# VH-VL binders against Lon protease homolog 4, chloroplastic/mitochondrial (LON4), part 29

Target 1, 223 residues: Lon protease homolog 4, chloroplastic/mitochondrial (LON4), of Arabidopsis thaliana (Mouse-ear cress) (q9m9l7r79to301)
Amino acid sequence: VIALPLPHKPLIPGFYMPIYVKDPKVLAALQESRRQQAPYAGAFLLKDDASSDSSSSSETENILEKLKGKELINRIHEVGTLAQISSIQGEQVILIGHRQLRITEMVSESEDPLTVKVDHLKDKPYDKDDDVIKATYFQVMSTLRDVLKTTSLWRDHVRTYTQACSLHIWHCLRHIGEFNYPKLADFGAGISGANKHQNQGVLEELDVHKRLELTLELVKKEV
Below, E stands for the ipSAE of ESMFold2; O stands for the ipSAE of OpenDDE; V2 stands for 0.75 times the mean of E and O plus 0.25 times the DockQ between their complexes.

## First folded at step 11 (VH-VL; framework fv_mosunetuzumab)

Design m2 (from y9 with heavy chain D101W D106T, light chain K36E; at its last look DockQ between E and O 0.02; V2 from the best seeds 0.00; counts 0 for: pae O 9.8 > 2, placed apart)
Fold by OpenDDE, look of step 11:
Structure m2 (fold): chain C 223 residues (1-223), chain A 121 residues (1-121), chain B 112 residues (1-112)
Amino acid sequence: as target 1 above (223 residues)
Amino acid sequence: EVQLVQSGAEVKKPGASVKVSCKASGYTFTDYYIHWVRQAPGQGLEWIGWIDPYSGGTKYNEKFKGRATLTADTSTSTAYLELSSLRSEDTAVYYCAREYWYGSGTYFDYWGQGTLVTVSS
Amino acid sequence: DIVMTQSPDSLAVSLGERATINCKSSQSVLYSSNNENYLAWYQQKPGQPPKLLIYWASTRESGVPDRFSGSGSGTDFTLTISSLQAEDVAVYYCQQYYSYRTFGQGTKVEIK
């Protein structure tokens, strides 16, 4: 997959992320991927703290333009997200996060867009009926409910994480019985104002219970 | 069919309180937020607040904090707006509206017919 | 609070002609996480509650005629009636639902 660097935050599964791609070669490669019915890329957070929240869009763009090939691979986290290329309008690319990836090998030559081989990561097995994980789940849910009451902005994202309740998302969140632990963990992390490193930590955590715990800590700060 | 039916017109003296009702039907009352909006004669729309009938949670426009109280009775599927310390400036048509969300949008899809509240000495 | 400002306050348009209403928000109502504009347009006729026309800045509500269209992003939005009909005489409001709920002051559309 084409490896896209993310300067500010990782792409959390289920979330949309608009990015600007100024490199015409990268853009062309993404367009080609779409034409080949493989509209996917890998989105990987940059390791460097260069992106202060105060960095102008221009600074971010400059950083991204300078990172090519082998230099880029050393500056991105190994774990990222499979990103569906939802749309391309000019230089704006809309990504949708699906699942975690791990870079295993660099494939591209130095002058080409960074292309990598990846492993698709799966969550570690867990007991969904475990009382401890349930308790953590409900704590996250409770906290998220409180957060969601403060703003309508995040409500639309719930649909991405509750497939079973596509038409009654809010109802499903309100009632006991939905135990989609990994998606909830991702959702909480995605809507949190956590820094990129914390969010990356959530993304990298394949233990679902631990991921929930991490998410809980993040969402508590939002209340 | 989704319907929001509001109580009838009210005439109140300054300093009094008014309680307007909004009876919901045709859907699960507890699944949707109810918003309240008012409109003074010949003026625009002003948002008052919302209530979650399920949890009883509310959010208010700061302008109305302390004077407006939103409640909901799940047994009757009725939302209430109580406005206290009425002033002449509170003369308006008050609307309840359902907020639709469920992955299809966040907007007011159904409205009550409105309740005129007149505050006059 | 996000302030919504419409322009003009009133508009007289001949039947069959285009009516254009502008709405400006004091801050962006575009949410970066979903790339949606939290903006709606409502139509209100005398003695009636507002009726939803457009949501997410450009999506028509079911049953709304095609002559109504919404456009814009961020802070600047436009409601367009491509061919004004007699039944379109009303006051139109933009609304943001990004943070709390606020409405524009309304635009009265009349037939010239």
Scores: ipSAE 0.007, ipTM 0.534, lowest interface PAE 9.8, mean pLDDT 85
Fold by ESMFold2, look of step 11:
Structure m2 (fold): chain C 223 residues (1-223), chain A 121 residues (1-121), chain B 112 residues (1-112)
Amino acid sequence: as target 1 above (223 residues)
Amino acid sequence: EVQLVQSGAEVKKPGASVKVSCKASGYTFTDYYIHWVRQAPGQGLEWIGWIDPYSGGTKYNEKFKGRATLTADTSTSTAYLELSSLRSEDTAVYYCAREYWYGSGTYFDYWGQGTLVTVSS
Amino acid sequence: DIVMTQSPDSLAVSLGERATINCKSSQSVLYSSNNENYLAWYQQKPGQPPKLLIYWASTRESGVPDRFSGSGSGTDFTLTISSLQAEDVAVYYCQQYYSYRTFGQGTKVEIK
């Protein structure tokens, strides 16, 4: 897959994300992938050490334009998200997050754009009937409902979610009760306003109970 | 239309194994858990366990742990129950059932037609 | 494990009369977080698989006649057939799905 570096936050499964692609070679590759009925790329958060000296978004974009090959692959997180290329309008590309990916190898060390081999990750099996995991799940659910009733900022973040939940807050409050455990964890993290490191931590955690615990910590900060 | 179609009746000797299939159609197989339930002649319903066809995760009633094995083949949308070291008390009708999808877990909305397994010398 | 106990084990009811089946769980099957009772009722006729009648203790499944109703909360539940008909002769099972799955022993309903 083409590796797309994300400078500001990871792409959480189930969410839309607009990005702007100025490099003509990258844009052309994304357009070709979409035309060939393979509209997917890998989206990977940029590590802080690549952007820690940045004073603006323009400097971050300039660094990304200069990083190629091994230099770029060493500056992105190994775990990212399978991104569906939903639309391309000029330089704007709309991504939809699906499932976690892990980079296994760089393909061709000199290629532009960066292309990598990935493993498609699956959550570890878990016992959904276990009392401790169920208690954590319901605590996340309860806390999310409270926050969504009281905080309009989080309601606006819901609009970037791809499910019917994004249409109206009342539908969202009812619909999140139907989410399975990993979907609830991802949803909560994605709307929480957590910093990019916290969201990357949630993305990387394949143990469903631990992922729910991480999300619970993020949501509790708002109460 | 949601359907669960099970394999035909089996006659086995004590100590043998049996493998019952449950072919799902009319829905996305990996979105729903499959449970197995048995019913001995003249007796009630006894839960055996579940499988998540998406992850391959399983859980067993402790009574059957070590003898029952649940598997799923996503390419054929088929769930399997294998029961080993059969005894005469394992004579029963074995059902597969689909768990309705809703959050943390629910009831069974569709059942297979049942598979009679008879264990006799 | 949550033990489900039905009463009676069998009952005979005249056509058109009311049949009442009780189900008691060894612990509450009500989750306070969503305020739902994790309790279902199934009907099983001879030679057939069980058929879902009631879920969430009181919600009728699509296509189930309104003579079937479920009630109760926590540990005590009731299935009522308000006017028994010939096709209602069956064994009825309650089931909890609060923690794993456990069935009651069944209640056989016959016409008197």
Scores: ipSAE 0.351, ipTM 0.717, lowest interface PAE 4.2, mean pLDDT 86
ESMFold2 (binder alone), look of step 11: mean pLDDT 92; pTM 0.927

Design m3 (from d2 with heavy chain G57Y, light chain K36E; at its last look DockQ between E and O 0.46; V2 from the best seeds 0.00; counts 0 for: pae O 6.2 > 2)
Fold by ESMFold2, look of step 11:
Structure m3 (fold): chain C 223 residues (1-223), chain A 121 residues (1-121), chain B 112 residues (1-112)
Amino acid sequence: as target 1 above (223 residues)
Amino acid sequence: EVQLVQSGAEVKKPGASVKVSCKASGYTFTDYYIHWVRQAPGQGLEWIGWIDPYSGYTKYNEKFKGRATLTADTSTSTAYLELSSLRSEDTAVYYCAREYDYGSGTYFDYWGQGTLVTVSS
Amino acid sequence: DIVMTQSPDSLAVSLGERATINCKSSQSVLYSSNNENYLAWYQQKPGQPPKLLIYWASTRESGVPDRFSGSGSGTDFTLTISSLQAEDVAVYYCQQYYSYRTFGQGTKVEIK
């Protein structure tokens, strides 16, 4: 897959994300992949800089545009998301998140655009009927319902979810009851006010019970 | 169209083992759980257990733990029930059933046609 | 395990008349968080596998005639056939899916 660096937050499964691709070679490769009617790339969060902060995100994006090859692969997290290329309009590319990926190696001689081999990750097995994980699931659901009722701040985040949850509050509250355990965990984390490190932590956690517990902590902060 | 097609009837002697197959078609096999349920002649339905074909994880009704083994072969989209140390009271029709992938768990939306296993001396 | 108990064991009803089957669980199958009852009803005709009729206690499966309805909550549930037809002769089972899966013992419905 083509490796796409994400400068600000990871792509959570089930969400849309716009990105800007200024490198013409990368953009052309994405356009070609899209024409082949199953266009996919890997989306990986950029690792933090040694300086720990930046006064401007445009400086970070300029540095990211320069990074290629081995330099780029060392600057991205190894766990990311399979990204479907939904649309390309000029330099804006709209991604849809699917499942977690882990980079296994750089494809030799493929430095521009960076191409990597990946493992498609799967969740660790769990007993869906276990009372403890089920109770955690319903606590996440109950907490999400409370937050969605009491704050408009999460409305923008819900709008970026791929399923039609954005039309009306009643519809959204019923719709989250349809999510299975991992989908509810991902949804809750994706609409929370979590920082990129917390969201990357949720993305990397393959134990579904622990992922639900991480998400519960994130959504509780909003209540 | 979703179909669960089971293997044919079996006649076994006490102490033997039987392996019943359930071939799935019309959906993505690894996205759904397969349950096994049996029905002795003139009796009600008895849940045996389930398998997640994706992970291979299984859960058994305690009554059958140690004698029942559930497996799945993702390359052929086939689930299996093996029941060992057969007794005459194991004579029953054995069904596979699919669990709808929704929420925290659901009911059985599709059933196989059943496999009669007869245990007699 | 959650024990499901049906009554009656057998029921004879005249064509066009109402049939009522009761199902009681040994503990509540209602999750208050989503306000759903984890209960289903199945119909089984001789020589056939069970067929799903009702789920979430009261929601009719697609293609199931309107004469079938489910009601109840918590521990007490009913299946009602408002106007019995000849093709409704079968054994009916309730099933909980609140914690693992257990079935009622079945209720045989016959034409009087």
Scores: ipSAE 0.278, ipTM 0.668, lowest interface PAE 4.7, mean pLDDT 85
Fold by OpenDDE, look of step 11:
Formats: structure tokens, sequence, C-alpha cells
Structure m3 (fold): chain C 223 residues (1-223), chain A 121 residues (1-121), chain B 112 residues (1-112)
């Protein structure tokens, strides 16, 4: 897949993310992927760069344009997200997050858009009937509900960016705020104002209970 | 529409094994747990266990532990119950059921039509 | 294991009259974290699988007539059919899904 660097926030599964791609070669490659009925890319967060956290969007974009090939692969996290390319309009690309990926090797040459082989990651198995994980789940839900009640901005954000209910919209409409354990963990992280490193930590956590715990910590800070 | 379609009736001898299938359609198979429940003639419902088709993780009623095996084939969206060392008391209608995913384990919203397993000498 | 006990075992009610089925759990099925009762009611007609009627003790499944209602909390629950109809003749089961899954022994509802 084409590896797309994300400078500010990882793409959380179930979320919508618009990005701007200025590199015409990358854009062309993404368009080609769509034509081939493989409208997917890998979205990977950039590693710690003190300059990237404080830089304007325009500055970050400029930096990204200069990073190619091996240089880029060394600056992105190994774990990212399978990103469906929903649309391309000019330089704006709309991504939809699906599931976690891990880079296994670089495939592209230095002058081409970064292309990588990836493994699709699965959550570790868990017991839904476990009282501890249930408790954590409901704590997250309760906290999220509180956050959503207190801030209209968060409600708007959820409405605009969440794709968690895309496959089961009827169920979601029937029961607002109903998510399974993994989806809730992802949802909470995705709407949180947590820094990119914290969000990356959630993305990398395949233990669902631990991921819920991480999410709980993040959403508590929003209250 | 969500559907669970089970395999046909089975007649087995004591000591034999039986494998019942449950084909799911109308939803994403890996998103929901599948449970198995049996009902002896004229009797109530007895829970056997569940499987997570996504991970293959299973949980059993202690009564059936070691004798019941739950599996799932994601390529065909089919869940299986295998029961070994059959006894006459295993004669029952066996049901698969989908658990509604509320995140913490919940009720059964859809059921298969049932499979009669008769164990007789 | 949580044991579910229904009462009565059988009930004969005249058409249009109220039918009441009780279900008692050996342990509370109320979860403190969400304040929900992990209890469901099912209807089973001869030759058919159980059909979900009520979940979370009092919420009706989609398509279930309003004459069906669930009430109770903790260890004591009730299914009520406000006006029994001919099509309501069936065996009714309560189920807890708080810890593993267990069912009541069933209550047969017939027309008097």
Amino acid sequence: as target 1 above (223 residues)
Amino acid sequence: EVQLVQSGAEVKKPGASVKVSCKASGYTFTDYYIHWVRQAPGQGLEWIGWIDPYSGYTKYNEKFKGRATLTADTSTSTAYLELSSLRSEDTAVYYCAREYDYGSGTYFDYWGQGTLVTVSS
Amino acid sequence: DIVMTQSPDSLAVSLGERATINCKSSQSVLYSSNNENYLAWYQQKPGQPPKLLIYWASTRESGVPDRFSGSGSGTDFTLTISSLQAEDVAVYYCQQYYSYRTFGQGTKVEIK
C-alpha cells in the first residue's frame, strides 16, 4: 500500500480524516489505486518531531513533501491504519480508517511514492463476559456521555467524523452510543483531544481491555 | 435480513459424534458472537457455549466442556457445534443464536431454525 | 451458576385477559456499572426457535406488540401480557445473560 504520513494525528479506525497531499506523484498513485479498484492506503503517524508539533499546517506540509522513500519510512510509526480513499478532490484526500496495520517492508524505490508491505493486525481475543472489562467499558461510556453532554462541539465532531456506525446505521440510530468494546475504545480515542502520541498508543494496543483503559484515561481529561 | 440457517436432522448412535452447522447471512459474520443452545423434547433451554468468529475464542458451559467443540469458518460465515461421546440424553434440538453486541455480552436477537439430533441405539 | 425459576409452570387465561409470568434469579442480574438488568424474555411456539420479546428486563424488541411488557429488577422479574391474544399461546422463557447464560424452565401459556 501507499504509505501516507500523518503529521498531527493518527487515523483511528472508524474515523473520517481529510488530508492534503501536495506531491503530484503521490496523488497520481492514489488515483491509480482507485482506478484499480483498490482504494486503500496506509496512514502512518510521523514520529516525534519537536518542530512538527508546533509547526503550522503549511509548514508541516512542506516538510512532508521533502520526505521520500527511506527517509520517510524512518520517520513514521510502524503501526498505522488501513485507510480507504473515499474521495480525491484536487489536493484534498478523504480517508476512512478501517483497521490497524504494521509495516513489514518497504517496496518502493527512492523516487517513487513510499509503498510498503503491511500486516493486518487483529485484536487479541477476550472474554466479553469478564466483569472487569465490562466495568471498564461502561466507565468509558459514562465518561463519554458526560463529555458529549457538556460540549456541543464534541457532539458536532462525533457527527461529522465518526464512521463507526456505517455498517450498522440502524442499530446505532436505535441505540445512540452503543459500541462494542474495540469500537468504543477507538471512538473515545478518536474524539479525544489527546496528543498524537497518546492516540498512537491507543492505536497500537491490541489488547482490547488495555485499549479501553487507555481510552478511559484520555476521555477523563476531556471532562 | 439477518438469517441463521442450520443443517438438517441427525441420527446417531451412542458414543458417536455429531457436527451441526449454522450458516449466517445478512450481516458481518465476524462482528457478532454465536451461541449454541439445546432443548430436549418437552424440556427447557440449555446453554452450551459461545464462539467469537473473529478470533475463534470460545467459552463453554462447564457441563459440556471437553465434549463440545465450537468452531467458525469465516470464509463461509458458518459456525459449527461438534458434540462427541453422544448419549441418549443428548437427544435434543440444537439452536445457534446470534448475540446482539452491546459490547458487554447480551441477549440473543436471532436464532437458527434448530437441528434435531437423535441419539438412539 | 445463576438459576432462573419461573412461576407458574403453566397458565390458562381467557382471551383478552391479563397474563402474568414471574421469573426469579438466584442472584441479582442487575449490573451496578450501568444499572441495567441482564434479563431477557423469549417466546417459543411449537416447532419454532425462541423469539426475543424483551431485553434489559423492560425493553421491547422491535415488532413486539405493546401488550407485552417486562418489569422488575435485581432478582424478581415479570412478563405481562395485558390482553391475551390467540397468537400468544406459547411457552415463555426468561433468560439471564449476566453470567454465562441460563434460562428459566419455561411457562406455558394457554387459552382458558
Scores: ipSAE 0.017, ipTM 0.599, lowest interface PAE 6.2, mean pLDDT 86
ESMFold2 (binder alone), look of step 11: mean pLDDT 93; pTM 0.937

Design m4 (from y9 with heavy chain D52Y D101Y D106S, light chain K36E; at its last look DockQ between E and O 0.38; V2 from the best seeds 0.00; counts 0 for: pae E 10.7 > 2)
Fold by OpenDDE, look of step 11:
Structure m4 (fold): chain C 223 residues (1-223), chain A 121 residues (1-121), chain B 112 residues (1-112)
Amino acid sequence: as target 1 above (223 residues)
Amino acid sequence: EVQLVQSGAEVKKPGASVKVSCKASGYTFTDYYIHWVRQAPGQGLEWIGWIYPYSGGTKYNEKFKGRATLTADTSTSTAYLELSSLRSEDTAVYYCAREYYYGSGSYFDYWGQGTLVTVSS
Amino acid sequence: DIVMTQSPDSLAVSLGERATINCKSSQSVLYSSNNENYLAWYQQKPGQPPKLLIYWASTRESGVPDRFSGSGSGTDFTLTISSLQAEDVAVYYCQQYYSYRTFGQGTKVEIK
């Protein structure tokens, strides 16, 4: 898959993410993927250096333009997200997150868009009937409900960027309790205002209970 | 429409093994837990265990641990129950059932038609 | 294991009359975190698999007639058929899904 670097936030499964791709070669490659009925890419968060958090959007874009091939692969996290290319309009690309990926090999040449081989990651098995994981699940759910009820800004954000809530925010809120454990964890992380490292930590956590715990910590900060 | 279609009736001797299949359709197979329940003739319902096709994770009734094996083939959307060391007391109709989608666990909303397993000498 | 006990074992009711089935759990199946009772009722007719009637103790499954209702909380639950119909002749089971899965022994409902 084409590896797309994300400068500010990892792509969480179930979420939309608009990105701007300035490199015409990358854009062309994405368009080609769509034509070939393989509208997928890998979205990978850039590794942090202290300067990246404070950099303007323009500075970040400039950095991204300079990073190609082998240089880029060293600057992105190994774990990312399978991203469906929903649409391409000019330089704007809309991504939809599906599931976690791990880079296993670089395939592309240095002058081409970064292309990588990936493994699809699966959650570790768990006992859904375990009282401890249930408790954590409901804590997350309760906290999320509180956050979404009290903060209009977050409601708007969820409506805009969450696939599950794309139609009606009320419907989403009503059914949030129906989410399975992984989905709830991802949902919470995705709507949180957590920093990119924290979100990346959630994305990388394949232990569902641990992921829920991480998410709980993130959403509590939103209350 | 959601459907669970089970394999046909089985006749087995004591000590043998039986494998019952449950083919799911009308929904995403990997998203839902499949449970197995049996019912001896004229008796009540007994829970055997569940499998999560997505991960292959399983949970068993302690009574059946070591004898029951639950598996799932995601390519064919089929769940399997294998019961070994069969006894006459294992004569029953075996059902697969889908657990409703709910994070903390839920009820059985769809059932297979059942598979009669007869164990006789 | 949570043991489910139904009463009575069998019930004969005249057409149009009320049928009441009780179910008791050895432990509470009310989950404090969501305040839901992890209890379901099923109907089983001869030669058929169980059919879901009620879940979360009191919510009717889609397509289930209004004459069926579930009530109760904690350890004591009741299934009520307000007006028994001929097609309601069946064995009814309560089920807890709070911890593992266990069923009541069943109640046979017949027409008097």
Scores: ipSAE 0.117, ipTM 0.682, lowest interface PAE 3.3, mean pLDDT 88
Fold by ESMFold2, look of step 11:
Structure m4 (fold): chain C 223 residues (1-223), chain A 121 residues (1-121), chain B 112 residues (1-112)
Amino acid sequence: as target 1 above (223 residues)
Amino acid sequence: EVQLVQSGAEVKKPGASVKVSCKASGYTFTDYYIHWVRQAPGQGLEWIGWIYPYSGGTKYNEKFKGRATLTADTSTSTAYLELSSLRSEDTAVYYCAREYYYGSGSYFDYWGQGTLVTVSS
Amino acid sequence: DIVMTQSPDSLAVSLGERATINCKSSQSVLYSSNNENYLAWYQQKPGQPPKLLIYWASTRESGVPDRFSGSGSGTDFTLTISSLQAEDVAVYYCQQYYSYRTFGQGTKVEIK
């Protein structure tokens, strides 16, 4: 897959995210992938540089334009998301998140754009009948219903969810009760005000109960 | 299309074991839970347990714990129910069923054709 | 252990008439946090495996005729066949999925 760096937050499964691709070679490769009926890329959050104090949007944008090959692969998190390329209009690319990926090796070290091999990750098995996990699930659900009813800010975040919620909030509220455990965890984290490290932590957590616990902490902060 | 095809009928003596197979096709076998349900002649449905083929994780109805063993072979997309120490009360049709994936519920959208196991003295 | 009890055990109904099947659970299958009833209905015709009709107490499965409807909440649930057809002769089961899975004993629907 083509590796796309994300500067501000990870792409969470079930959400769409517009990105702007300034590098003409990357944009052309994405257009070619769509033309060949393989409209997928890997989306990976950019690491914070421990030796750099860059925090401005302008500096982040310049780093993204300059990073290539091995320099880029060292600057992105190992775990990201399979991204469907749903549209390309000029420099704007719309991504839809599917499932977690883990980078296994670099394919084109000297080529632009960066291409990597990945493992497709799946959630670890869990006992859906376990009382503790089930209680955590319902705590997340109850908290989400309260937040969605009491603040309009979360409503805009909900509209980036590609499934039942993309139409209207009441459709989402009717269907949240039907979400399976990982879907509810991803949904809650994706509409929370969590920072990028917290969201990356949720993305990387394949233990469904632990993911729900992380999400519960995030959504409780919104109440 | 989704299909669950089970092994043929079996006749067993009390105290023996039986192993029923359920071969899945038309979907990604490792993505869905497989449940086992039985139905004694003229009786209702009784849940036995589930297996998650991706990991081999299982859950059992307490009355079958110790006698029932659920396994899966991902290379052949086949789930198995083994029931040991058979009694005449175990005479039933045994079904495998796929759990609906996209919800938090545990209702079954596809069922195998059933396997009659007869335990005779 | 949630016990599901159906009534009646057998029901004879004239073609075109309404058939009503009741299902009671020994404890509530409504999870108040999400306000959903964890209940499904199945139809089993002779010599066939069960077929899903209704889930979440009232949501009709795709391809199920409009004459089938589910209602109720908490501990009391009803499956209604508004106009019985010849092909509706079957045994009907309710099933809870609130805590593990248990089935009602079944209700046999026949033409009078």
Scores: ipSAE 0.006, ipTM 0.526, lowest interface PAE 10.7, mean pLDDT 83
ESMFold2 (binder alone), look of step 11: mean pLDDT 91; pTM 0.905

